# Ledger of designs, part 372: VHH binders against q9y6x5

Target 1, 379 residues: q9y6x5
Amino acid sequence: LPPKLLLVSFDGFRADYLKNYEFPHLQNFIKEGVLVEHVKNVFITKTFPNHYSIVTGLYEESHGIVANSMYDAVTKKHFSDSNDKDPFWWNEAVPIWVTNQLQENRSSAAAMWPGTDVPIHDTISSYFMNYNSSVSFEERLNNITMWLNNSNPPVTFATLYWEEPDASGHKYGPEDKENMSRVLKKIDDLIGDLVQRLKMLGLWENLNVIITSDHGMTQCSQDRLINLDSCIDHSYYTLIDLSPVAAILPKINRTEVYNKLKNCSPHMNVYLKEDIPNRFYYQHNDRIQPIILVADEGWTIVLNESSQKLGDHGYDNSLPSMHPFLAAHGPAFHKGYKHSTINIVDIYPMMCHILGLKPHPNNGTFGHTKCLLVDQWCI

## First folded at step 16 (VHH)

Design ha22 (framework vhh_8dlx_2)
Fold by ESMFold2-Fast, scan of step 16:
Structure ha22 (fold): chain B 379 residues (1-379), chain A 119 residues (1-119)
Amino acid sequence: as target 1 above (379 residues)
Amino acid sequence: EVQLVESGGGVVQPGRSLRLSCAASGFTVSSHWMSWVRQAPGKGLEWIGDIYYGGSRFYNPSLKSLVTISRDDSTNTLYLQMNSLRAEDTAIYYCAKGKDYESIAFDIWGKGTLVTVSS
């Protein structure tokens, strides 16, 4: 029977949380598996873009989910969380569950991973849950494990998404040790529950499990605000996305809008689309707006209002505060191996290898993950 | 079609409790973080608290012991339970929807429901 993989994401799990807090259950998982200490995510360091990069191996400009709020200049369509089920937004890439289902005798299962409740290239995950944040981790886990054991064709790829510690990271900020320790202990307990459930169902020894995240979190403050209304009047542009990467669609000449913005704040970089740094891989898509504003780490762009955020993400992907980790356990992985860094786009070709799938063309480098795998030589 | 409609306001005596409702249409409350905000006559907006997409609840520290935010995902409705009402709680109460599931910026507001606390 084909190999099986469960991919788990805890949203907003900053890599250095592992060094600053105790995780007894996660440490037991790592002891018998592998740990990648830092995963360099894609720009912008936001939830929808990075979750789609994990499962496609593509930069945002290539897979088309370039932000959590988007405008497509060619079709004149708007994307928001409430409109995320339009397949149009997701069709610029082929996620791994679609590829998995196109192979003979394979099914996919999903508990809330972004995009899994949308038919992409006329293919939806074989088993899925419509996104609903009120559904408990336990209920998501129960459905995933039931589908892993009771499906025909067999489920070989399954995903599970959980919203914390992102929500608490935003509210308290990552420097609030008292509140974050409570939240992170609860996540560690959920990891313990996950492992116990898989052991009780006889899945643990033959299932590959990856635990990762889409981004980290940085501390914000009321003292670090950029008021966009002090830079430019609303009559000159349409705002497509705000903070910390603002997407500006000019209503007048683009050069005039750029000139009004370019020197407005020392804590914000202003780019014409063509001038966006190549290292971001954030340029070649109709959904990337003519002018992009990029706030410095810990700075929040606002519209003449205060921000309640004590933590945020979306910033430059070179920042360690934006990096998640990756831990994995199972027959494909070495035991007790630590690796320093991989790129988030490297996860996709690694997962394709584990599942015996031929990957679609992607931006990942399989060589970066070879040292994690028992069937590969680490030269 | 994205709307929020508050209800349950009215005249209430000091020391009593009141529960406000906010009915959502065109989106699901559990997929967005939601807030309750109030505005007393002649004053600015005061944030009461948030319920985040994952169900985590956060409150204005000055109000935490007096209010509880909850939701019923099956009826797509947000609630604000208020206890030990005081004259200073007289305000128009609004519910608000965040722009996306991880952003603490609001794009959709209800029209509000008036609460008057008077003897």
Scores: ipSAE 0.012, ipTM 0.510, lowest interface PAE 8.7, mean pLDDT 90

Design ha23 (framework vhh_8dlx_2)
Fold by ESMFold2-Fast, scan of step 16:
Structure ha23 (fold): chain B 379 residues (1-379), chain A 119 residues (1-119)
Amino acid sequence: as target 1 above (379 residues)
Amino acid sequence: EVQLVESGGGVVQPGRSLRLSCAASGFTVSSSWMSWVRQAPGKGLEWIGDIYYGGSRFYNPSLKSLVTISRDDSTNTLYLQMNSLRAEDTAIYYCAKGKDYESIAFDIWGKGTLVTVSS
């Protein structure tokens, strides 16, 4: 029987929540599995970009999902909706479910993971759910487990996405211990439900399960706003994305726009595309705009308005507040092993190894995850 | 053309319930952070609650037991259910759209629908 893997994401699960709150179900999962304490995500530290990096092993400049709002300078297309199912946006990479279906004549299953309801290189996940926010975690889990047990060719790769604690992190901010404690306890209970369901169905002992996230969360405030309208008249540019990374498409000379922006606030960095720091790996794609503004941690870029967000992400990927964690359990993984840090792009080649797939060229390094795996020698 | 159109307002007796609708066109309600806000006569805007693209709902704590926000993605419609209406609930009710699915900075508002709780 081929190896099987379930990849689970809880959106916006900041790594240090594990230190500051109690997670009895997650800790039981980790005790018999592995924990990576910090996962260094890709820039920008946003949902769609990082979810696609997990399943492709590529930086955003390479896979093409560079933001939640995008403009492609070559084709002049706009990505304006989270339900935009135009394959154009997703076709710059081959996600693992496509490789899984094409290399080994196996099936993939998906409950809401970004991109899985889109045909990519003319291949859509064998089983999937069209994105629908009203579908409970329980219903997503029921569909995934049904497909894992009742499919031919067999489902060997399955994904499950859940929108919390991201929504509550945005609304309350990560420093609201009362509200975040309540939300994180509910997440831990969902992890308990996941494990119980897999055990009841006889899947637990032979299934590899990864629990991870795409990014963290940092505290924002009405006292930390950057008013872009105070820097430059809105008529001189088209705003492609706003906060905390603003993507600016000039309507006039690029240098004139840059000069109006470059010293406007001590709490944001302004980059011409060619000057974006190499460490971001956020430069070589037509969907990255000519001028990028990067707000300092906890600062929100606004257009002469207040912000209702008390938490946000998208900031510099070197910030620990932006980092998620990774926990895993199953026959491929050691038991009771802790690892300090991996890069989020390293998850893809590790998953390919577990599934016996040949990875497409990627930015991950298999050596970074070797110590997690029972069939590898850690050097 | 991107529009939000509220409906369902009117005169209602104290203690009754009312459901307001907000029909969206030119975008999908599941692609944005959607909110309900109200403005009582001579007062500022009061936030009622919102729904995240993923369906998580947030409410003004002073109103949480009295209101429910929902949406029907198939008809592209946002709803506000109000129960146990009081005279102080008399206001113009607006639905509002965030700029994208994770932004609660509003870029589009409806024209509003008037609710008058007669007593």
Scores: ipSAE 0.085, ipTM 0.599, lowest interface PAE 6.8, mean pLDDT 90

Design ha24 (framework vhh_8dlx_2)
Fold by ESMFold2-Fast, scan of step 16:
Structure ha24 (fold): chain B 379 residues (1-379), chain A 119 residues (1-119)
Amino acid sequence: as target 1 above (379 residues)
Amino acid sequence: EVQLVESGGGVVQPGRSLRLSCAASGFTVSSTWMSWVRQAPGKGLEWIGDIYYGGSRFYNPSLKSLVTISRDDSTNTLYLQMNSLRAEDTAIYYCAKGKDYESIAFDIWGKGTLVTVSS
């Protein structure tokens, strides 16, 4: 029977949470599997971009999901998260579920992973749920495990997405130990539910399971605001995305807009598109705006108002607070192995290897993940 | 002492609803998975459903529309709500505790509570 893989994401699960809180179910999972302590995500460190990088192995400039809110200068289309189902936004890359269905004539299943409810290159996940944040973890788990066990052609690649601890990280901030301990205990219990269900269905011993996340979370404050209205008048630009990375589309000369912004705050870097640091791999796409503002960690860009967020993400991907972790268990993985760091784009070629798929050209390096795998030599 | 005590059984008329309780002592119901299981006279054990650590619930497909499992973590109590009771629901109802993390075996059972559906 072909190898099977379930990819699970808990949105906004900062790697550092593993050191500061108890996770008995996750630790039991790791004891018989592998742990990567830090995953260096792509810039910008936002939900839609990083979830698409995990399943394509590409930087955001290459796969085209460059933010949760986007504007394409060539086609003049606008993208909002949640409600925009136009395949145009997703067609610059081929995610792993499409390759799985087309290359191997296998089925894919999805419980809410970003992009799985959209036809991409005329191919949609064989089984999927339309995105709805009110759908319980219980219902997502029921559907995904049913599809893994009762499908023809067999489901060999499955995804499951959960919005926590990101929603609570924004509401309470990651430094609120009382509230975050309750949230993270609930997440650990849901991991327990996942493992228990897989064992009850006889799936556990033959299924490869990856538990990961798209980004971390950092503490914000009303004392750390950058008021964009004090820098520049609204009549001079169209705002495509606000915080902590502002995407600015000038209505006047680009140099004039840049000059009004460049010295406005010591806690914000202002880049013309061609001057964005090469290390971000965030330049070569029509959806990246002519001017990008990047706030320092913990600083929030606002429009003459207070921020409601006590925690946020989207910041520089070199920041440890922005890094998630990766844990995995199954026949492809070593038992009890710990690894320090991989790049989030490395997950894709590793998953292709596990499933026996030929990867599309990508920015990941298989060598970075080979120490996790039983069929590879660790040098 | 780790113990499970079921209550709420008795004689009930067809078509009515009944809620059974299972009081746990010596452990916390949210720290493990729990099940409801029944045994009709002269029959084997029939699984009704499970509730897991995080509250995820899974039911016997033949019973899913007729039963609901719930848990009150503050009172350390497990519940089984049964609707549209029929004579075939006459059975001893047991709550049971999972043995350890993510096992499929039970280690603790209650003594059961009898439900008789009779006009």
Scores: ipSAE 0.685, ipTM 0.888, lowest interface PAE 1.1, mean pLDDT 92

Design ha25 (framework vhh_8dlx_2)
Fold by ESMFold2-Fast, scan of step 16:
Parts: structure tokens; sequence; C-alpha cells
Structure ha25 (fold): chain B 379 residues (1-379), chain A 119 residues (1-119)
């Protein structure tokens, strides 16, 4: 039977949580597997963009999911997060489950991973759940493990997504040790459930499992607000996305809008699309708006109101607070190995190697993940 | 030190509901995976269901609509709720603790509680 891989994401799991809290189940997983301490995600450091980068190996400008809220200047279409099933938004790349299904006789399964309930290049995950945040981890785990064990053609690639600790990170902020301790203990216990279920079904020894996340979280405050209404009247622009990266579509001359914004706050960088730093790889796509505002870490862009968010993400991807981790276990991985840093786009070519798939052109570098794998030399 | 004590068994009429309890001592139920298992007179062991660390539950498909496993971490107690009881549910009911991370075996069992479904 071909190699099998289960990719698990806990949304908003900041890498340094591993050093500040106890994770007995995750530590047992890592003891017999590998840990990458920091994963450098793509800009912007948001859920939909980074989840799609994990499964395509592409920067956001290349795969087309450039934010959780988007506007396409060519087609005049609008995208908001959740329930938008228009394949248009996802068709600029080929995610790994599509490649898995189109190469040889293989199936894919998905429990809530972004994009898996959408037909992409006329191919939808063989088994999937329509996105619904109310569905329990128990139900997601039951479905994914049943599909891994009882499918024909065999499920060789499976995904499992969970919304925490992101939701609690936004509500409480990452510095709320009392609430975050409770949330992170629950996540560790769910990792215990995952491992135990795989063992009970006889899947554990032959399945490769990756546990990762899309981004981290930083502390916000009512003392760190940028009031956009103090900079510019709303009649001059259409707001496509607000915070911490605002996407501005001018209704008047672009230069006039830029001049009203560029010196409005010392805690916000204002870029014409052509001036966005090359290191972000966030420029060459019609869904990137003519003017982008980037707030400094911990600052929130608002429209003449307070923000209830005590934590947020979306900030500069060079910030350690925005970085998740990656842990993995299975026949493809070394045991007890720790690695410092990889890029989030490197996960895709590594997964293709494990599954024996030919990767689509991508921005990842297979050499960055070689030290994790038993069949490779660490140079 | 480590022990499990089942209670709540007895004689019950067909069609009624019954809740069994399993009191744990010497360990915390949420730190272990736990199971309910039954044995009808003259028959082998029949698995009812499991509850894992984070509360994920898995049931025997033949029994899934008829049973619910739960736990109360504050009282360190595991429960089995049974509905629509039939004569075939007559059995000794055991709770069991999983051995460790490296095993799918049980290491601690209770002594059992007898449920008799009879008119």
Amino acid sequence: as target 1 above (379 residues)
Amino acid sequence: EVQLVESGGGVVQPGRSLRLSCAASGFTVSSKWMSWVRQAPGKGLEWIGDIYYGGSRFYNPSLKSLVTISRDDSTNTLYLQMNSLRAEDTAIYYCAKGKDYESIAFDIWGKGTLVTVSS
C-alpha cells in the first residue's frame, strides 16, 4: 500500500507556547518524532493565506488567497472568509490533495482544512466535511480515521483542522496565562485523543502525522489603536480588509489617497503596491489592492471605534510572535530530532516526497527539510 | 493504590434507562483513556465504548444510539448512560483503565456491577 500522511493544524499556535506551557502528549509525540521550533510563515500572517501556502508550497501572490477578505480588480468579485465556495478564488494553485487524487489510484480526506470543500481545477477532496465551526474535534477525528482505514481507492493524504488556540488567542490575548493555560491544556489533550485513536485502529505505526499551525499571536491593547477615520474620509476609498493589514481601493486619485495616509501614524507603514517590500513576496496578484497599510506588531487599525481583540495576527512574517511550529511522527521521520527553522512553503515539497508525488512548481526548498527525513542525508 | 469501583447496577424493567458510575482513585480519569466493557452470562467480553484524554468518545456501532459515556473530572468519576434497555443488556458492566501511552491494553479493571433487565 502507498505511504499515508495525516496533516493536522491547530490554528494560531504560536511557537513559543511550547516553551511557556506544559504539553505532555505533544512531548511524547515529539520524543519519538521530530520538532521544528519555528516555521516562518508567508505574508500576510492570516489563516486562509497560510493554510493554502502549506498545501501548495506557494507565496500568497502566487496562489491567490492573499487575505481572508479579498477583491479581484479584473473580475470585480468579492471574497469573505467562510462559506464562499466559488472555485475562482482557489484556482490559481493546485493543492496537494488534488495532485494526490490525479496521480495514480489515490484518495484524499479532509476534516475542515480551508479549501477542501471547494472543487479546485474540477477536483474536490474524495472525502470531506463542509466547513462548520460547531462540529466537534471528536466528530472530525472519527471521520478522518474512518476514511483513512475504510476507503477505496485508499486515502493516502488526510487533513484535520481545529480553530483553537486562535479563537481564544484573539479573545484573551497570548499574555493571559490563566485562560491560555486552560486552552492549551485542552489542545494537548486533543493531541492525546488523536494519537490514542490512531493506535486503537492500528494506524499509528504506518501513518506519517504532521502537527503544525498557520501563524502565531501577539498581544493587542486599547492603548495601541490606529484610527483610520483620523487619516482619511471614507468617501475617498473602499475598504477591502482592515487589520492589521488594511487593503485600500481608492475611489479617487491613488496618489491623493496615499498622501493622506502616508504620515498619519508612526505605527503604520503605508505602501503603494509597487513599493511593498520584496521580502514579503506580496505584490504580483490582482487581488492585492493599490494601497496596503501594515500596522506595527500589537497595533490595531480601527474605524473610529474601540477594538475588543486582545490578540491578533497578520503582522510582518519576520516577527517570532507570528511563527508557528511543526512536529511530525511516522516511518518517514527521524526520532528525537530537533530542527531550528523552516519556511512554511517548504512543507509542501516535503509532503510530496513522503507521498511519492511529483510536486507542482513551488517556492519551497526540499533541502530545508532533509534533516527531518530518514531517507535523506543532513548536509 | 489505583482502583476502579463501579456502581448503579440492579434490576431494571425493559425499555427504561440506567446510569452506571465508575469511581476512580489513585489516578485522574482525564489523564488516562477509559473504557466500558460488559459480559453477559455465558458469553465473552463485549466492548461498549471508550473516552480519551480530551473527551473524544468512540462506541461499538451496535450500541452507539443506546449509550453515552461521560466523565466528571471534579469527582474523578466515569459514567455510562444506557437507554431503551432490553433483556440482552443483562450483563456485568466493567470500567477499565488503559495501561499507558505505549499500549492498547487495559491494566486496571473494576470488579463490575450487575445489570439485570427483567420484568
Scores: ipSAE 0.659, ipTM 0.874, lowest interface PAE 1.2, mean pLDDT 92

Design ha26 (framework vhh_8dlx_2)
Fold by ESMFold2-Fast, scan of step 16:
Structure ha26 (fold): chain B 379 residues (1-379), chain A 119 residues (1-119)
Amino acid sequence: as target 1 above (379 residues)
Amino acid sequence: EVQLVESGGGVVQPGRSLRLSCAASGFTVSSRWMSWVRQAPGKGLEWIGDIYYGGSRFYNPSLKSLVTISRDDSTNTLYLQMNSLRAEDTAIYYCAKGKDYESIAFDIWGKGTLVTVSS
């Protein structure tokens, strides 16, 4: 049988949650598999950008999903809906499910992973669900496992996305031990459901499973707000994205807007596009606005109002609070191996190797993940 | 001691609904996967469905539209809701506990509750 891989994302699963809470099901998974303790994600540390980086191996400036809310200066198009099905936004890269279907006579399946309900380069996953946050984990799991078990040509690459613990991280903040304990216990139980279902269907021993996430979460506060309206009149610019990375499109000259913003708050860095730090790899795309504002960890940018968010993400990708983890199990992976850190863009070439696919040019380094794999020399 | 006790069986008329209960003691129902299984007179065991740790449910395809499994974690009780009952649903109904995280086997069964579908 060809190699098979199931890629699972629990949105907003901060890496250090693993050390602060008990995860009996996840620990049983890791015991016979591998754990990467920190995954250094791409900037900005947001859901859509990082989910697309996982499946393309590209920085955001290269794959074109540069934020959850975007404006393209060349075409004058706006992106602000998770259900936006315009292929224009997604066509700057080739995600792994497209490569899987085009290079090999194989099927792909998707339960809600960002981009999988959009035809990309005229190719959509063989089996997919239109995005709907109200669809239960049970229904997503049932569909994905049925497609893995009963498809011709065979489903060799499958994705499963779940919105927690991100939604609760925003609502309660990561420092709310009582509420986060309940949420994380539920997620661990859902991991138990996944493993149990795969065992019941006879899939477990021959399937490679990766459990990962797109970013972490940091605590916010009403005491840590940056009020843009105190710095600049809203009539001077169009706001493309607000917090914690604000995307500013000037309505007057760029230098004048920059001068009004540059000294506004000690808890916010203001960059002209060409001055954005090279380490972010966040410059070379028409969807990156002429001025970006980057709030310090735990600070929220607002427009003369209170924020309802007690937790947020999108901050500097060097911050450990923004890092997810990666756990994996299956015939491709060592058993009982722990690794400290990889880059999120490294996941794509590793997955291509497991599936026997030729990767498209990417920003990942296969050498960073080879110690996880049984068929590789760890040097 | 780990125990499962089914209740709620009895004589019921065709076309009606019935809810069975399974009271667990000595463990929490959410810490294990659980199943409902039935045995009609003179026949073998027939799997009805499972509920797993996080509440994910999977059913025998022949029965999926007719049954619902649920649990109340606060009362440590598993339920089987049956709708549109037919004469062929006459059976002893058992709840069963999965053995452990490593196995697809059961280790604990209740004594069963009899459901008779008769006019």
Scores: ipSAE 0.682, ipTM 0.884, lowest interface PAE 1.1, mean pLDDT 92

Design ha27 (framework vhh_8dlx_2)
Fold by ESMFold2-Fast, scan of step 16:
Structure ha27 (fold): chain B 379 residues (1-379), chain A 119 residues (1-119)
Amino acid sequence: as target 1 above (379 residues)
Amino acid sequence: EVQLVESGGGVVQPGRSLRLSCAASGFTVSSQWMSWVRQAPGKGLEWIGDIYYGGSRFYNPSLKSLVTISRDDSTNTLYLQMNSLRAEDTAIYYCAKGKDYESIAFDIWGKGTLVTVSS
């Protein structure tokens, strides 16, 4: 029988939450498994880009999901969270569920993971749920566990996505201890429900389970706003994405637009596309706009308006506040092992190894995750 | 017969750009992982980059700002665009169907096309 893997994401789960709040169910999971304390995500530190990086092992410039809102200069198509089902946007990479289905007679299952309700290279997850935020965690879990137990060909790779604590992080900010403690306790209870369900169904001891996230969260404020309207008139550009990374498509000469923006705020860096720092790996894709604005941590770019967000993400991926964690349990993983840091792109080749799949070329380094695995030498 | 034929090489001046072509027969480039590899005189093989069937591109980090890989599915042709050429770019350039971007192991190789960068 081929090995099985369930990949679970709690959106916006900042690594430091583990130090500041109690997670009895997650702590029990980690005690008998492994913990990576920090996962260095890709830039920009947004939901769609990082979820696709987890399952492809690629930087955003390589997999093509470069933001939650995009414009493709070659085809003149627009992408937003309301029209994410066009395969065009997802076809620049091959996610692990496609590889799982194409390399041999195996099935994949998905509960809401970004991209799984889209045919990619004419291949859609064998079992999936169309994205709907109103569907409960319990219903997502019921479907995933049913498919893991009752599928032919067998489901060997399954994904489960949950929108919290990201939604509450935006609304309350990560420094609101009262509201965040309530939200995080509920998430810990969901982890307890997940483990209990897998034990009751006889899956727990033979299933590899990874719990991770796409990014963290940082505190924002009405006192930390960058008003783009104070720098440049709307007639000079088309706005593709706003905050905290603004994507600017000039309607006039690019240099003129750049000159109007470059000294607008001391809390924002302005880059011509070719000048974007190499360390971001955010340059070589037609969906990256000619001018990119990057706000400093905790600063929000606005259009002559106040912001209701008390928390946000999308900032520089070197910031610890943007980092999630990774915990895992199962026959592939050591028990009681803690690791300091991996790159989010390293998750893909590790998952391919666990499933016995040949990875597509990727930006991850398998060596970074070897110490987590029982079948690898880690001196 | 499955084969790859490179073309577009020749003598170019330093600082100029050059585009190489790789014509495939017996299979479609859009359904395969394709690579560009070069070999300078007296040196080993150096991987330049790959393009996947879905269009994803991977480059040698030392060359990423200088090269672009593309394909034209209608002509079943792979391309390598090179900018800011220097004398050290003098090499035989090969088109190949590969298995790993870190590996020099390839199923199918072209005959190569020579690029000489000189004044």
Scores: ipSAE 0.000, ipTM 0.113, lowest interface PAE 20.2, mean pLDDT 87

Design ha28 (framework vhh_8dlx_2)
Fold by ESMFold2-Fast, scan of step 16:
Structure ha28 (fold): chain B 379 residues (1-379), chain A 119 residues (1-119)
Amino acid sequence: as target 1 above (379 residues)
Amino acid sequence: EVQLVESGGGVVQPGRSLRLSCAASGFTVSSGWMSWVRQAPGKGLEWIGDIYYGGSRFYNPSLKSLVTISRDDSTNTLYLQMNSLRAEDTAIYYCAKGKDYESIAFDIWGKGTLVTVSS
């Protein structure tokens, strides 16, 4: 029987939550599996970009989902929540479920993972749910496990996405110990539900399961605001994305806009596109705007108004607060092994190896994940 | 002492609804996975449904439209709501707690509550 893999994401699960809160169910999962303590995500540290990097192994400049709000200068198209199903935005890469369906006579299944309700290169996940945040974890779990157990051709790759702890991280901030303790206990209990359901269906011992996330969360404050309106008048630019990475499309001379912005705040770095640090891998795509503003950790860019967000992400990917973790269990993985750090783009070639798929060209390095796998030698 | 105590059974007319309660002592209902199971006279145990740690619920497909499992973590109580009761629903109803994270076995059972559907 072909190998099977279930990829699970809890949005906004900051790596150091594992050190500061109790997770009995997740700890039992890790005890008989592997833990990567930090996953270095891609810049910008946002939901859509990083979820697509996990399943393509590509930096944002290469896969084309460069932000949650985008403008393509060549085609003049705008990406917003209402346009996320236009295949144009997703077609610069081939995600793993497409590869899984096209290389072998295999099916894919998806419960809400970003991009799985979109036909990409004329291929949509064999089984999927249209994105709806109101759908319970219970319903997502029931559908994904039903498809894993009852499909022909067999489902060999499945995904499950959950919006917490990101939504609560934004609302309360990661330093609100009382509210975050309640939220994280609920997530641990949902991990317990997942494992228990897989055991009840006889899937647990022969299924590879990865639990990961796309980014972390940092504390914001009304005392840490950058008012963009105090720097530059609205008549000089079109705003494509605001905070904490602002994407600026000049309406006048680019140099004039840059000069108005470059010294406006000590808590914001201003880059011309060609000057964006190479370490970000955030330059070579038409959807990256001519001027990018990057706020310092915990600072919020606003337009002459207060922010209600007590937590946010999108910041520099070198920041530990932006890092998620990765835990895994199953026949492909060692038991009781801890690894320090991998890059988020390394997950894709590892998953291709587990499933026996030939990966598309990607930015990941298989060698970085070797120590996690029973069939590999660690160097 | 660790125990489960079912209540709410009795004689009920066909077509009526009934809610059973299961009060837990010595542990919290959310710390384990919980089940409702019934046994009709002269028959084996029939699984009704489960509720897991985070509240995810799974039902016997034959009963899914007729029953709802819920819990109140503040009162440490598990519930079974039954609708459109029929003579064949006459049984002793048990609540049970799953043994541990490593097993699909039960370790704690209530003594049961009798439901008789009769006119």
Scores: ipSAE 0.587, ipTM 0.845, lowest interface PAE 1.5, mean pLDDT 92

